# VHH binders against o26223, part 213

Target 1, 191 residues: o26223
Amino acid sequence: MKLLWTSQHIKVTVHIDGKVSKMDVLEAIKTRRSIRKYQDREVPEELIDKILDAAMCGPSAVDERPWHFIVVRNREMLEKIPEVHPYGAMVKDAPVAIIVCCDSSLEKIPGFWVQDCSIASQNILLAAHSLGLGAVWTGVYPLEDRVEGIRRLFSIPEHVIPFSVIPLGYPAENPGTRDLFDPDRIHLEKW
Key: E = the ipSAE of ESMFold2; O = the ipSAE of OpenDDE; V2 = 0.75 times the mean of E and O plus 0.25 times the DockQ between their complexes.

## First folded at step 11 (VHH)

Design D55 (framework vhh_7nfr_2)
Fold by ESMFold2-Fast, scan of step 11:
Structure D55 (fold): chain B 191 residues (1-191), chain A 124 residues (1-124)
Amino acid sequence: as target 1 above (191 residues)
Amino acid sequence: QVQLQESGGGLVQPGGSLRLSCAASGFTFSYYWMSWVRQAPGEGREWVSYISYSGGWTYYADSVKGRFTIARDNVKNTLYLLMDSLKSDDTAVYYCAKHKYSAFPETQDAFDIWGQGTQVTVSS
C-alpha cells in the first residue's frame, strides 16, 4: 500500500539557541580540525538544518545535485556503524551523524558525483565548525565493504551510494591550528 | 513491548476541535521522527504531519496547515495532534507512526511501527 503525500511546508518553531561564531570564511577554513571526541550534549535540529542547507549550496557538475542525506540520532544505530566501518569508532560516541549519499539516477556526468559529494561533505565540516560544533569525515566510498555495510545497515537502495559518514557534536577536544601553506606547490605561468 | 497507542478521537461538529494523543513504549521515543497519517473512508492513506526528534521542526500537509499543530513530550513519550477548525473532509482514522531512519518519509515503508488508529468523525 502507498501513502498519499500532499505538498509539504516547513514551519520554523524555534530560533537558533547558543553562541554564534564570529569566524569569517578564511578563519573557518584555516582553523577547522577533525574532531573525534564529543560532549554528552544534544545538537539542536535547527543547527543540523543549517549544516544541511550549507551542504546543498556547493557547486555541482551541470547542477546535477545528486546528494541525499541521512541524519542518524538513534544510539543503537550509531553504535552499529563501527561494526561496518573499521575507522568509525568515534561515531558511537557522537550525538548525531550525517551520512552523505549519491542518488545515481540524478547523475548527469559520469564520475562527477564523487566531486559533488566531496564538496557537500566539506561544507558539512566547515558549517559545523562555524556553528561551534566539531565533526570528522570518515570515508565510505570507494571501499566496497564499507559501502555495502552502510547500505545494509540503513536500508539504502542499490541505486544510492553511501559516500561518507560524518559524526558531529560539541567538541570535547581542542587540537591546535596548523600552518599548511607551502609555496613549493605553487607554479607561476608553467610547471 | 514495542507499541504506539492512539487516543482522543471522537465525533465533533464542523468548526470544532480535538486533541489526539499517541503513547509510545518499548523504544527510545526521543530518538525518532514521528508522523500522523490518516485514512478517510474509501480512500488511501494520507500523510498529515511529522515532527523532528526534539520537536524543533514540524511539517504539515497543505490540507491541514494553519489548522493542525503537531507536538511531542519526550519525557512522557507521547505524540500529540491538536486539530482546530475541523471540516467534514478531516473525517478519517488517524494513525501515529514511527519513522525508521530518515527524517522525510517518502513511502509507507519509511515507517516500522504503527498505532492501531483512532476514529475522528466531523459531522453535524
Scores: ipSAE 0.000, ipTM 0.142, lowest interface PAE 14.3, mean pLDDT 83

Design D56 (framework vhh_7nfr_2)
Fold by ESMFold2-Fast, scan of step 11:
Structure D56 (fold): chain B 191 residues (1-191), chain A 124 residues (1-124)
Amino acid sequence: as target 1 above (191 residues)
Amino acid sequence: QVQLQESGGGLVQPGGSLRLSCAASGFTFSYYWMSWVRQAPGEGREWVSTISYSGGWTYYADSVKGRFTIARDNVKNTLYLLMDSLKSDDTAVYYCAKHKYSAFPETQDAFDIWGQGTQVTVSS
């Protein structure tokens, strides 16, 4: 059975050989993995729009919503990213990348934009995964050299801070499952 | 054509000052880290100073720290080296060099474009 998911569906019920499987948002969170190898296949604009819609639905400090996004599909530009981001080598092989930025003119409370942009970045990763795509978060802020490299490469104004570069595409790898639950990190009532 | 062109060298007495310039063309200057490298007569090349593409990070060799200042003008595509309290040891041909990557230059292979050099002579 092949199930066609839209960004509007957070959970689905699948019937196979008399068994019922129910997937939900928790499953998406647990199975999302960083994907660095992509198929040579275009990502439709409609899927990018759904991912960015999800990114903008994150909570932000005092509802400041300081995020802006650059969608990069130009291969020449994607190939230049590793020159300014040493750990962004996989970006040149992706069909598209999203650069998450903070517009400092929209900031209402100092410093919380980092949390706001982190939330937006994670929502991009989860939304991409839910739509059958793979993505990886490559860090830009707070490394000054990467921030300015990305800024210059994409003509980003001085009042805008590039936060992360997220390449995405249809996955060409499956890194498998991770079990990260650690009860020793949970303290009841006090430390 | 991709090139770097130095200027501002000359003869100066000990304790004097010079300002070197390096005009960049044929590439997007503001995207790249840049360095100054010098070569004294009969010696190998010695790294002098590095600046990040934004100018936010600067590095200096111990021999010049406190006397030299590296700067850049990304609008004019120009790299500068302001040299104060010059010593006889500073006599060399000074080259500007473009980095391949945004990183400190561990070897001469870190650079892909070199200028022709400008002579600085510090003499009595």
Scores: ipSAE 0.000, ipTM 0.110, lowest interface PAE 18.0, mean pLDDT 83

Design D57 (framework vhh_7nfr_2)
Fold by ESMFold2-Fast, scan of step 11:
Structure D57 (fold): chain B 191 residues (1-191), chain A 124 residues (1-124)
Amino acid sequence: as target 1 above (191 residues)
Amino acid sequence: QVQLQESGGGLVQPGGSLRLSCAASGFTFSYYWMSWVRQAPGEGREWVSLISYSGGWTYYADSVKGRFTIARDNVKNTLYLLMDSLKSDDTAVYYCAKHKYSAFPETQDAFDIWGQGTQVTVSS
């Protein structure tokens, strides 16, 4: 990975097998699928850095940018996530997971942190897909048992809210593409 | 022990002023959004004002906007409500309340810690 500083921006160059990977945005959005089966392969640090850079590029209400991220590669810790998250069984088999958190001390507008963290989570999924990885969003907030379980497991302070757990890795499954366009959900000029 | 303790209430004439204080203890006060909520006898709770963790953002109910000012002192762990041009309709018990992170002030489920309240009576 190579970080190039420009005025007001950081340019991140990520190499995959000696190449910079690029995918069309609309294709990435339409072909991204939830991936729950992973190859037994390490994900390079450079790819995680690029994914997190993409996560932080999302729009944020009043530019509050309240997101923080925990990167989990420790196998023992990954194996404990299913104990506190009933739908997170696949996390134990992933080489890495990202926990998206909100630091409430950075919140400027009540309630918009949920939208901010949703945007960050979606950017993680799209960036992972564009780089040849698979990922899935497993929900934490607003389910009290999951929020407190994840908080306890990762020593997250009370002013920080765990929002989602996103395991990722090289995909070991290949679900087909689907067309989700529904014209009945589009209303012209009025409801 | 997590606590909020209000003070500064009392009897005041219409057009008068009062300053309410709320002393916070048992949590990191500077990390949380705080509100003032009031309740008149026989009525439901009415949200009055909201202040961000830093004090940089403040919000007011239309009924008090331009007359009340919410403030905080993060060094002294104290929340304030400065009330000017008081009206008979402002008569209520005033509570300070701690938000559950990103909770909205008009819902009861938005708050996890409440003070015991301080009575404000505006009477001619």
Scores: ipSAE 0.000, ipTM 0.094, lowest interface PAE 18.9, mean pLDDT 82

Design D58 (framework vhh_7nfr_2; at its last look DockQ between E and O 0.01; V2 from the best seeds 0.00; counts 0 for: pae E 11.6 > 2, placed apart)
Fold by ESMFold2-Fast, scan of step 11:
Structure D58 (fold): chain B 191 residues (1-191), chain A 124 residues (1-124)
Amino acid sequence: as target 1 above (191 residues)
Amino acid sequence: QVQLQESGGGLVQPGGSLRLSCAASGFTFSYYWMSWVRQAPGEGREWVSYISYSGGWTEYADSVKGRFTIARDNVKNTLYLLMDSLKSDDTAVYYCAKHKYSAFPETQDAFDIWGQGTQVTVSS
């Protein structure tokens, strides 16, 4: 099947017989970089929804899915994050940030929520990259001062633990890709 | 400033070849899918080809498949279109365009940055 659609602005002829060519998963993984400089552009809510959908698709221990997310767009609130997270200075310049949290009441097996929230955080980074955005993971847990600072700033309940803060935006820097494959870290059959 | 600048167009005989280039500046070129789009005199814009972030995925309009090859150099921030077996119907202004979000350009809204265009004329 060939699909031809025409408008006053564009005539698009696309071969849709079979699968449309899309970005490969391995391409996304290998080309994702930490982005700390952002354009002065708003990120549409629909893209944030797609990113959070991807975050929630991650595996979790005993399928506990303990994650909750806070989406922060308020400039005054974004500007206060560096006051409680000293290595989160770039957050004040981002158009939006996602705070990944664990609801401890949803935890089925003790301690695995850290891995669960790490997986969700990585999915946010990959999804953002796949949508043309840049993001960076900044750690909150297990640093008690950061956990308490973020909790107070965003009115997070005592049974919920803030895990990471991920600023996102359209990239304003151009880091090259990295070749990180190291065969010396691979052991066959035994250490 | 964010810009795309095409070059390499010109006059060529039917059956000939041309290589178009597009120099990108002011954005992270290696993070975006890129397309070539053409516009024949008095016609609307027609999508020609796209290429993924890494160059691992490419797709072509049926009218050019087997004759054109899209490529990119992420170190030089340059997009290419290699055009073989050119036909009079390939006569158009050729634009490079940056994809907004989607790999698949369903509408003109799929692109947020456009070049100024380079003229290709195929004539005997």
Scores: ipSAE 0.000, ipTM 0.152, lowest interface PAE 13.4, mean pLDDT 83
Fold by OpenDDE, look of step 12:
Structure D58 (fold): chain B 191 residues (1-191), chain A 124 residues (1-124)
Amino acid sequence: as target 1 above (191 residues)
Amino acid sequence: QVQLQESGGGLVQPGGSLRLSCAASGFTFSYYWMSWVRQAPGEGREWVSYISYSGGWTEYADSVKGRFTIARDNVKNTLYLLMDSLKSDDTAVYYCAKHKYSAFPETQDAFDIWGQGTQVTVSS
């Protein structure tokens, strides 16, 4: 049975008029794109709260929940982030960025914090998208230069590890939809 | 081979100007912060200035602030130090240094690659 995946062009009509169209979870996942251009428009605190709430709803190893979040709105700081993150150029154009961090003192099992913070980061992206915002995951960990750059810039203590920087804002671009399904990556019962 | 090579040093009178250059090779220059560090005779190494990846962030030691300008050309893989209003106390060997991290250089451990240095002598 050839599952004919009909590429239904889900027209994500981003209604500009403040009505947060409720996306279902699959729609959010499938239509999410990295957004690196933002409108000159502030993101309401309410939306950031919702995004952070979502960020904390993901599973973590042994429920360790090692994540911390730095919300950055200060323009000077946003402009400095690209100077310590070579691929963070878009951060200076965003009205807000979230830095996802791990508090190593909260780890119950070593090493799973990367998965935990990844889940948190992805939830931020999905939540942002579902709320009509655009975001992009800029990786910090495991690159030491970026980790230390962000650490110094934000005076992050040594036991706390910056993991990702996620600028977000109202989208000023529409990259379109992308079909990433690859049946060749699916193996049944054995490789 | 990873290399930093300084040039542009020399003898100059007080109040004079020099332009130092540092040619980088063997690594992706634009991915690292760079610093100038100097060492006067009989003294320890003193940090002079640093510049971020794009050059958008620069800092200077208090001793050179307002007189020196750090710059970089990422296309040419070259770091520069423009030195104006030179003083006798600026006499030193000037080193180009690659940052290990995109962090503020507070210690010698902040740098993993050094040039051979170029001599700057300010004398009347």
Scores: ipSAE 0.337, ipTM 0.711, lowest interface PAE 1.5, mean pLDDT 90
Fold by ESMFold2, look of step 12:
Structure D58 (fold): chain B 191 residues (1-191), chain A 124 residues (1-124)
Amino acid sequence: as target 1 above (191 residues)
Amino acid sequence: QVQLQESGGGLVQPGGSLRLSCAASGFTFSYYWMSWVRQAPGEGREWVSYISYSGGWTEYADSVKGRFTIARDNVKNTLYLLMDSLKSDDTAVYYCAKHKYSAFPETQDAFDIWGQGTQVTVSS
């Protein structure tokens, strides 16, 4: 989309894709930090769509793709999450949260859904970061009290297992980059 | 049970306009990305446009960009294609298609449910 200003009404041109962060994948992985403070600013539907598309690009056991996602924008629902998730307090301040779930009826190999949903959750974090958003993974599974609390709060059926709650928004903090490489964790050929 | 039904096709002159509709039933329409795909006589199926779950992300084939507009109504479970400035090479059967996944449709196997199609004919 281009706008041109003419005479005394100069049209300012803007390149729309210049507002969407394009980040190298290694940069995204190295610089992503858990963000728990968010601006009072809405997250456009387009960005959520891109994040969920990325979430579903992950590999899964025998291509079972057991994941489902609940997008939560309702303020009252976001404010209720800390009531059943004691370390999810920042969720009430987020403009949106994504609940990553496993539909157990889609499992082809029992138990690998945890890896599958972990991959989807990490892809959400990376995609959000690359789009200029901040996010944090708050654990639900395997803590049974959190699983049941979230299931009841969002009317999630018994065959669906809530795995994680990921609040996201435009960041209102900058924790900086960490250098976490540890060569002692690398084993050549054998342990 | 699961169905996509297109309507709104017809005969139009070059430069004309037409609106296609696709009524969805038997599945939760708002969960899925949707596409329009067309097939000209004697040719394979050609992707035209897609729209994301919410309608917040749309894309178009280069051949229709700027002339066609995809839209959806998640309350009425209906997908639309607004076609302007029609050309003779837009003549085709137009299909509504449901994505299997949210990924970009590189091949026809990206879709698992198809409508019956509606004929659009552009001729003078």
Scores: ipSAE 0.007, ipTM 0.213, lowest interface PAE 11.6, mean pLDDT 85
ESMFold2 (binder alone), look of step 12: mean pLDDT 84; pTM 0.854

Design D59 (framework vhh_7nfr_2)
Fold by ESMFold2-Fast, scan of step 11:
Structure D59 (fold): chain B 191 residues (1-191), chain A 124 residues (1-124)
Amino acid sequence: as target 1 above (191 residues)
Amino acid sequence: QVQLQESGGGLVQPGGSLRLSCAASGFTFSYYWMSWVRQAPGEGREWVSSISYSGRWTYYADSVKGRFTIARDNVKNTLYLLMDSLKSDDTAVYYCAKHKYSAFPETQDAFDIWGQGTQVTVSS
C-alpha cells in the first residue's frame, strides 16, 4: 500500500554503442554514475550544446539564473587543471570539461547561487548520461585555493566565482548500479 | 592564519554614530558572505546585518533597518558597519562573522569564523 500511486514517465533519447536508445527519466537518474575514464574520442559540439541547454533549464531562486559556463577543449589547458585541483587528475584525460561559474552581478537573493549552480551541475551530469556520455563533478567552491587557482588559470573576472569542473567524454568504464533506497530515511507526517 | 579582527567600538550618547571595522586575513575575503552579529548584556546573540561577497546585496534586522549600513572593501579585506541614530538598546558586543555557505543565518552554526568582538555602549 502506497500513500501516492501516480507516476509520470518521461523518456529521453540516449546514444549507446552508436544506436539510439530510449530511457525513462527515473532509470537515467538511478543509473547515472561518476565516470573518470574516457575514450580517445571527440565529443561533438552539438552534444555539448544540448547539455548546456539542459543545465540552464534548472530551477533557480527568484529566477536569478546566475550560471555561466566555460567549455574547455584545449589539451594544454585541461592538463593544467590538476595543478590547481588535486583531485582533478582525470580532467587531463578528458576530451572536454565544463566549468560551472556564478556571475555575482546576476545575484538577486543571497546565498542561493550555490544551490543554483549545484542544480546546473547535476543537470550536466544527467544530460551527459542521457546522451551516452560519462562525466564527474569535481568540487571547486568553497575551497579557496581551488577557486583562486581556477580563476587565475581561465582569466575569470573578480565578480565571477568558479563552482565546479566537470570533465566529460565517451565512457571507458562501466561501473555497476547502486541500490541506495533506504526506507528508514522516510518519515510520515512528522520526524 | 585565518582570523577576523574588529575595531571601532566605544561609548557614545543616544543619537550618536559609530563606524565598526573588521579586518579579515588568511582566506579569500571577496568569495564569502559576511555578517555582523551582536550580543546585548544578559541576552543571546542577535543577527544584525549581512552582505554578499560582491557587496551588491545587503540585509538588515528590522531593529536596525534605516539606521545601520553594512559595507565591504574587497581590496582592503575589510567589513564595515556604519551605525547612525544609536539607541540605548543598541548596547552590545558586536561580532564580525564569516558565512560557511548560506547568506541566511538561521543559527550561529551558519558561521565558521568569528571575531573577538568590539563593545558598543550607548548611554548618557
Scores: ipSAE 0.000, ipTM 0.111, lowest interface PAE 18.4, mean pLDDT 82

Design D6 (framework vhh_7nfr_2)
Fold by ESMFold2-Fast, scan of step 11:
Structure D6 (fold): chain B 191 residues (1-191), chain A 124 residues (1-124)
Amino acid sequence: as target 1 above (191 residues)
Amino acid sequence: QVQLQESGGGLVQPGGSLRLSCAASGFTFSFYWMSWVRQAPGEGREWVSSISYSGGWTYYADSVKGRFTIARDNVKNTLYLLMDSLKSDDTAVYYCAKHKYSAFPETQDAFDIWGQGTQVTVSS
């Protein structure tokens, strides 16, 4: 038996045991890797909707939630991203990219939108991985030439700041997991 | 216009020290991770060290840890490698390399701009 939940625009199927994905949260965090090579396979709209729902669930300073998202599937537009973001060459080969933006008119406390949009970007990466997709965060803010290049390319208003470009797709590479635990960075009770 | 130019290499005796410099131009140096990569005669490229855009995070290959120090000057757009206690095994051409992404890459092959290299020879 399956149960169906909705987040207004997104339907989530829950099996009777409560399982909604093949990996738990800790496993997803530990096994997520940056993916820059993608299969020539379409990503269903349902999966993009689930990823964006997860992106909007992040905490935000004074609950300002300043994020807006542009979903880019148009091949001609994806091919132009490397012209304004030289280190986003892999974006042209992805079936879809998400541009994370800050609407400054929604900002309630100065400067915290960077943290808000970083949290949204990380949730996109984790959600994509949990759904069997690969993604990579390519930086836009705070590099002024990239910010203005992306703004012009996607007709982004002056009060909106493009923060990151995240191409995603079904992975065509399988990097191993990393052992990143470093106990020398943990201090008990005091420095 | 986009360029990385190394200097400071030369001949040094075992146990000696050298300071390599890499002058960067044509891009916003302060927003990219930078690395030093070396190539010994007849061998492939070996990653040596990386530094974050702010200089707050540094990483070293086990072969050089404790002997080499990577540093950067974001005002002068210059990357440095301070090499102490040099060994014959450190003989190589040393390349300055810019990371393809503004953040630390998760792959060894994520470099898009390379300098011409500077020769370091450790021999008596």
Scores: ipSAE 0.000, ipTM 0.111, lowest interface PAE 17.7, mean pLDDT 82

Design D60 (framework vhh_7nfr_2)
Fold by ESMFold2-Fast, scan of step 11:
Structure D60 (fold): chain B 191 residues (1-191), chain A 124 residues (1-124)
Amino acid sequence: as target 1 above (191 residues)
Amino acid sequence: QVQLQESGGGLVQPGGSLRLSCAASGFTFSYYWMSWVRQAPGEGREWVSSISYSGKWTYYADSVKGRFTIARDNVKNTLYLLMDSLKSDDTAVYYCAKHKYSAFPETQDAFDIWGQGTQVTVSS
């Protein structure tokens, strides 16, 4: 790859297999797929920081921004997640996982933290995809056994609610894209 | 004061080696991606190499890949460029630069701090 620089212009052309992708927002949304198989490669901490920055840029009810994040790279801890989350088996094979949490002490309007944390979770998936990574949202809340299992495993205080576990890594599968547009679900002016 | 200061440039024969250093001060060096950028006589600026804040991930321009190695010492707040098998085409002023938020800049504004530069001349 080549960078050419002038007094006012830097030309960037970067196409590195599995590390960098260039796509606009609509392309990222339309081509993101749940990825459950990962290469045996570390994810740079710089990419995790970019993903978490994107997660925190989501809208939240009354700007309450109740989210906190736990970044898990420790192999022993990743291997314990399937014990408390039965549909999280792929987490043990991921190089890293992000646990999205709600700090209820930051909640300004009751109940909207679920939407806030959903938005943060989706932004993590989109940001990961745009950076050449694959990820999948595994649900924790509102399943009480999963919530309390994750809480105990990561020493999460009682006023904090684990919402989702998102394993991520360089993808080792390519499921292709989907065409999901359904005009029958669009109603003009009235039902 | 926030600054980057390069050193280690000089005159060297083709096939020779040089080690450039860049001393960083006034910011938390270990939090940022860093790059080397060069400018040859009569040419525009050309990106040479980038390194992640941990040092785990490195990227190189095709023209220097296999000959140059970028490295950093986060304890000493110093960035390095180890230059082997130097060619006359490597003659340039070499700058170190701090990234704002990405490994690959789309504009000059992607770097917020630049060093003064150090001259490398490869000639017989």
Scores: ipSAE 0.000, ipTM 0.131, lowest interface PAE 15.0, mean pLDDT 83

Design D61 (framework vhh_7nfr_2)
Fold by ESMFold2-Fast, scan of step 11:
Structure D61 (fold): chain B 191 residues (1-191), chain A 124 residues (1-124)
Amino acid sequence: as target 1 above (191 residues)
Amino acid sequence: QVQLQESGGGLVQPGGSLRLSCAASGFTFSYYWMSWVRQAPGEGREWVSSISYSGSWTYYADSVKGRFTIARDNVKNTLYLLMDSLKSDDTAVYYCAKHKYSAFPETQDAFDIWGQGTQVTVSS
């Protein structure tokens, strides 16, 4: 596959031939940033499938794997998310969003689904970054108004809890990398 | 204050190799995607290659794939282009450019800082 962009000053042809430079795990973790501005480009279904495969590979308490995912590409539905999530304004500008949900009927140990769905959400962010996409975690649970708003908007059953909304797309911003290592937060042997 | 300065150009025989360097100053180099863009005599600008802020992701124009390698040193704030198997068609002024946002420059506006350029001539 190839893409062609032209202007009066520059001609660009990009051929996507399946060749990719390696990004090791530590580099991916350290360089991932929240991305809230996206190009007006679709994200191929194959990349979404790879991201969701990675999401489901996370550890879960007693292997309960309580997660379900809703993939939202419909522009009208994406535009309604900010109405029920005040800090989700960027979602309407994304080509796609993934809603991470917990099916409470799959829960084997009380309360650990929050950790399970957090792990799945982080794996989505890392996998997206490793594939050249940008994403951001917008919080839903435990804010009751957002939980019920998202539930009603996407016809989510009562036994399923929406946990996070993650818009993603090709990045239209580069905030740079942060160095957050702080040795004062590391205690040896005891507090 | 903000500057990109290319070096390493020159005259080379067809089939030869050259290594271009671009020294960056006045901004946090390690935060940005960087590109090489060239302009042949009497022609428009042509995008050659891009590299992510970490160096893990690289992209190449079809005309240079398999022959050129883009690289960076974030400690030395330097971008490189390693050019192998040079052809007469590679003759151009090569510019170092800093990206604003995207890995794929949609227009010239995708870049906010440009170097002065370095001449590469491939001739016998």
Scores: ipSAE 0.000, ipTM 0.196, lowest interface PAE 13.2, mean pLDDT 84

Design D62 (framework vhh_7nfr_2)
Fold by ESMFold2-Fast, scan of step 11:
Structure D62 (fold): chain B 191 residues (1-191), chain A 124 residues (1-124)
Amino acid sequence: as target 1 above (191 residues)
Amino acid sequence: QVQLQESGGGLVQPGGSLRLSCAASGFTFSYYWMSWVRQAPGEGREWVSSISYSGTWTYYADSVKGRFTIARDNVKNTLYLLMDSLKSDDTAVYYCAKHKYSAFPETQDAFDIWGQGTQVTVSS
């Protein structure tokens, strides 16, 4: 299995001959970065299945689990996403994108679907990273123009809210990781 | 060794049916989109159909829509093309090909592995 050093001497796992080295949870959390440049290489559906399984394992308020997912591999459809999402230009260059949606008919507690879909989105990013893929969260909700644009493009029903668009692929960039630990944000016993 | 081997071609009468198979070896078949591409005598290669890794998404050339069905068996590492209502203009060598890129290959450079081809002749 091959590991890559970043400029900070942080090891990152990579795909080798179709196999993926597993990293521990803390390493995955600390080394995950937004990836916006992808190799011209398809992502195996087995890896997408693993990522979506992880997405559905997040905690959900009163176990409402309102998430639905659209997997987009069609190049013509991926090319239309930047027309309704200005900061999603990289999506057209990705081999696949996952659209995270909330089915409002499954909502049991008003407003908590945002937390639920955020958790699902983060699990997609972490799972992709642990499997040697790169991904980035591009925001849809709560920007009304993006919500409506994505809804129309993918024929999403009125009771379903598109939350995020996450392009995925084998990374064609290797950004360094950051040490974000700030002890001044930790208060013992009282503020 | 990495290879694709087609079979199931032959002579058939107009309106007949054939089932083509393509056996894949030497790579993880279930990871890749697969296509059928044909070449009629004296013509260039024409894309016929593509199928996703899982078999869930399929695409067809307008010339074969409603007559041909692409399918795959990821346990057997085999790609299929079920050809119904065959016409004389379906006469061609049929190749299976592994995708390197997107679902819709714009050029032959979109494929990195090709089979040797199997001849289909539709004649009365």
Scores: ipSAE 0.000, ipTM 0.117, lowest interface PAE 18.1, mean pLDDT 82

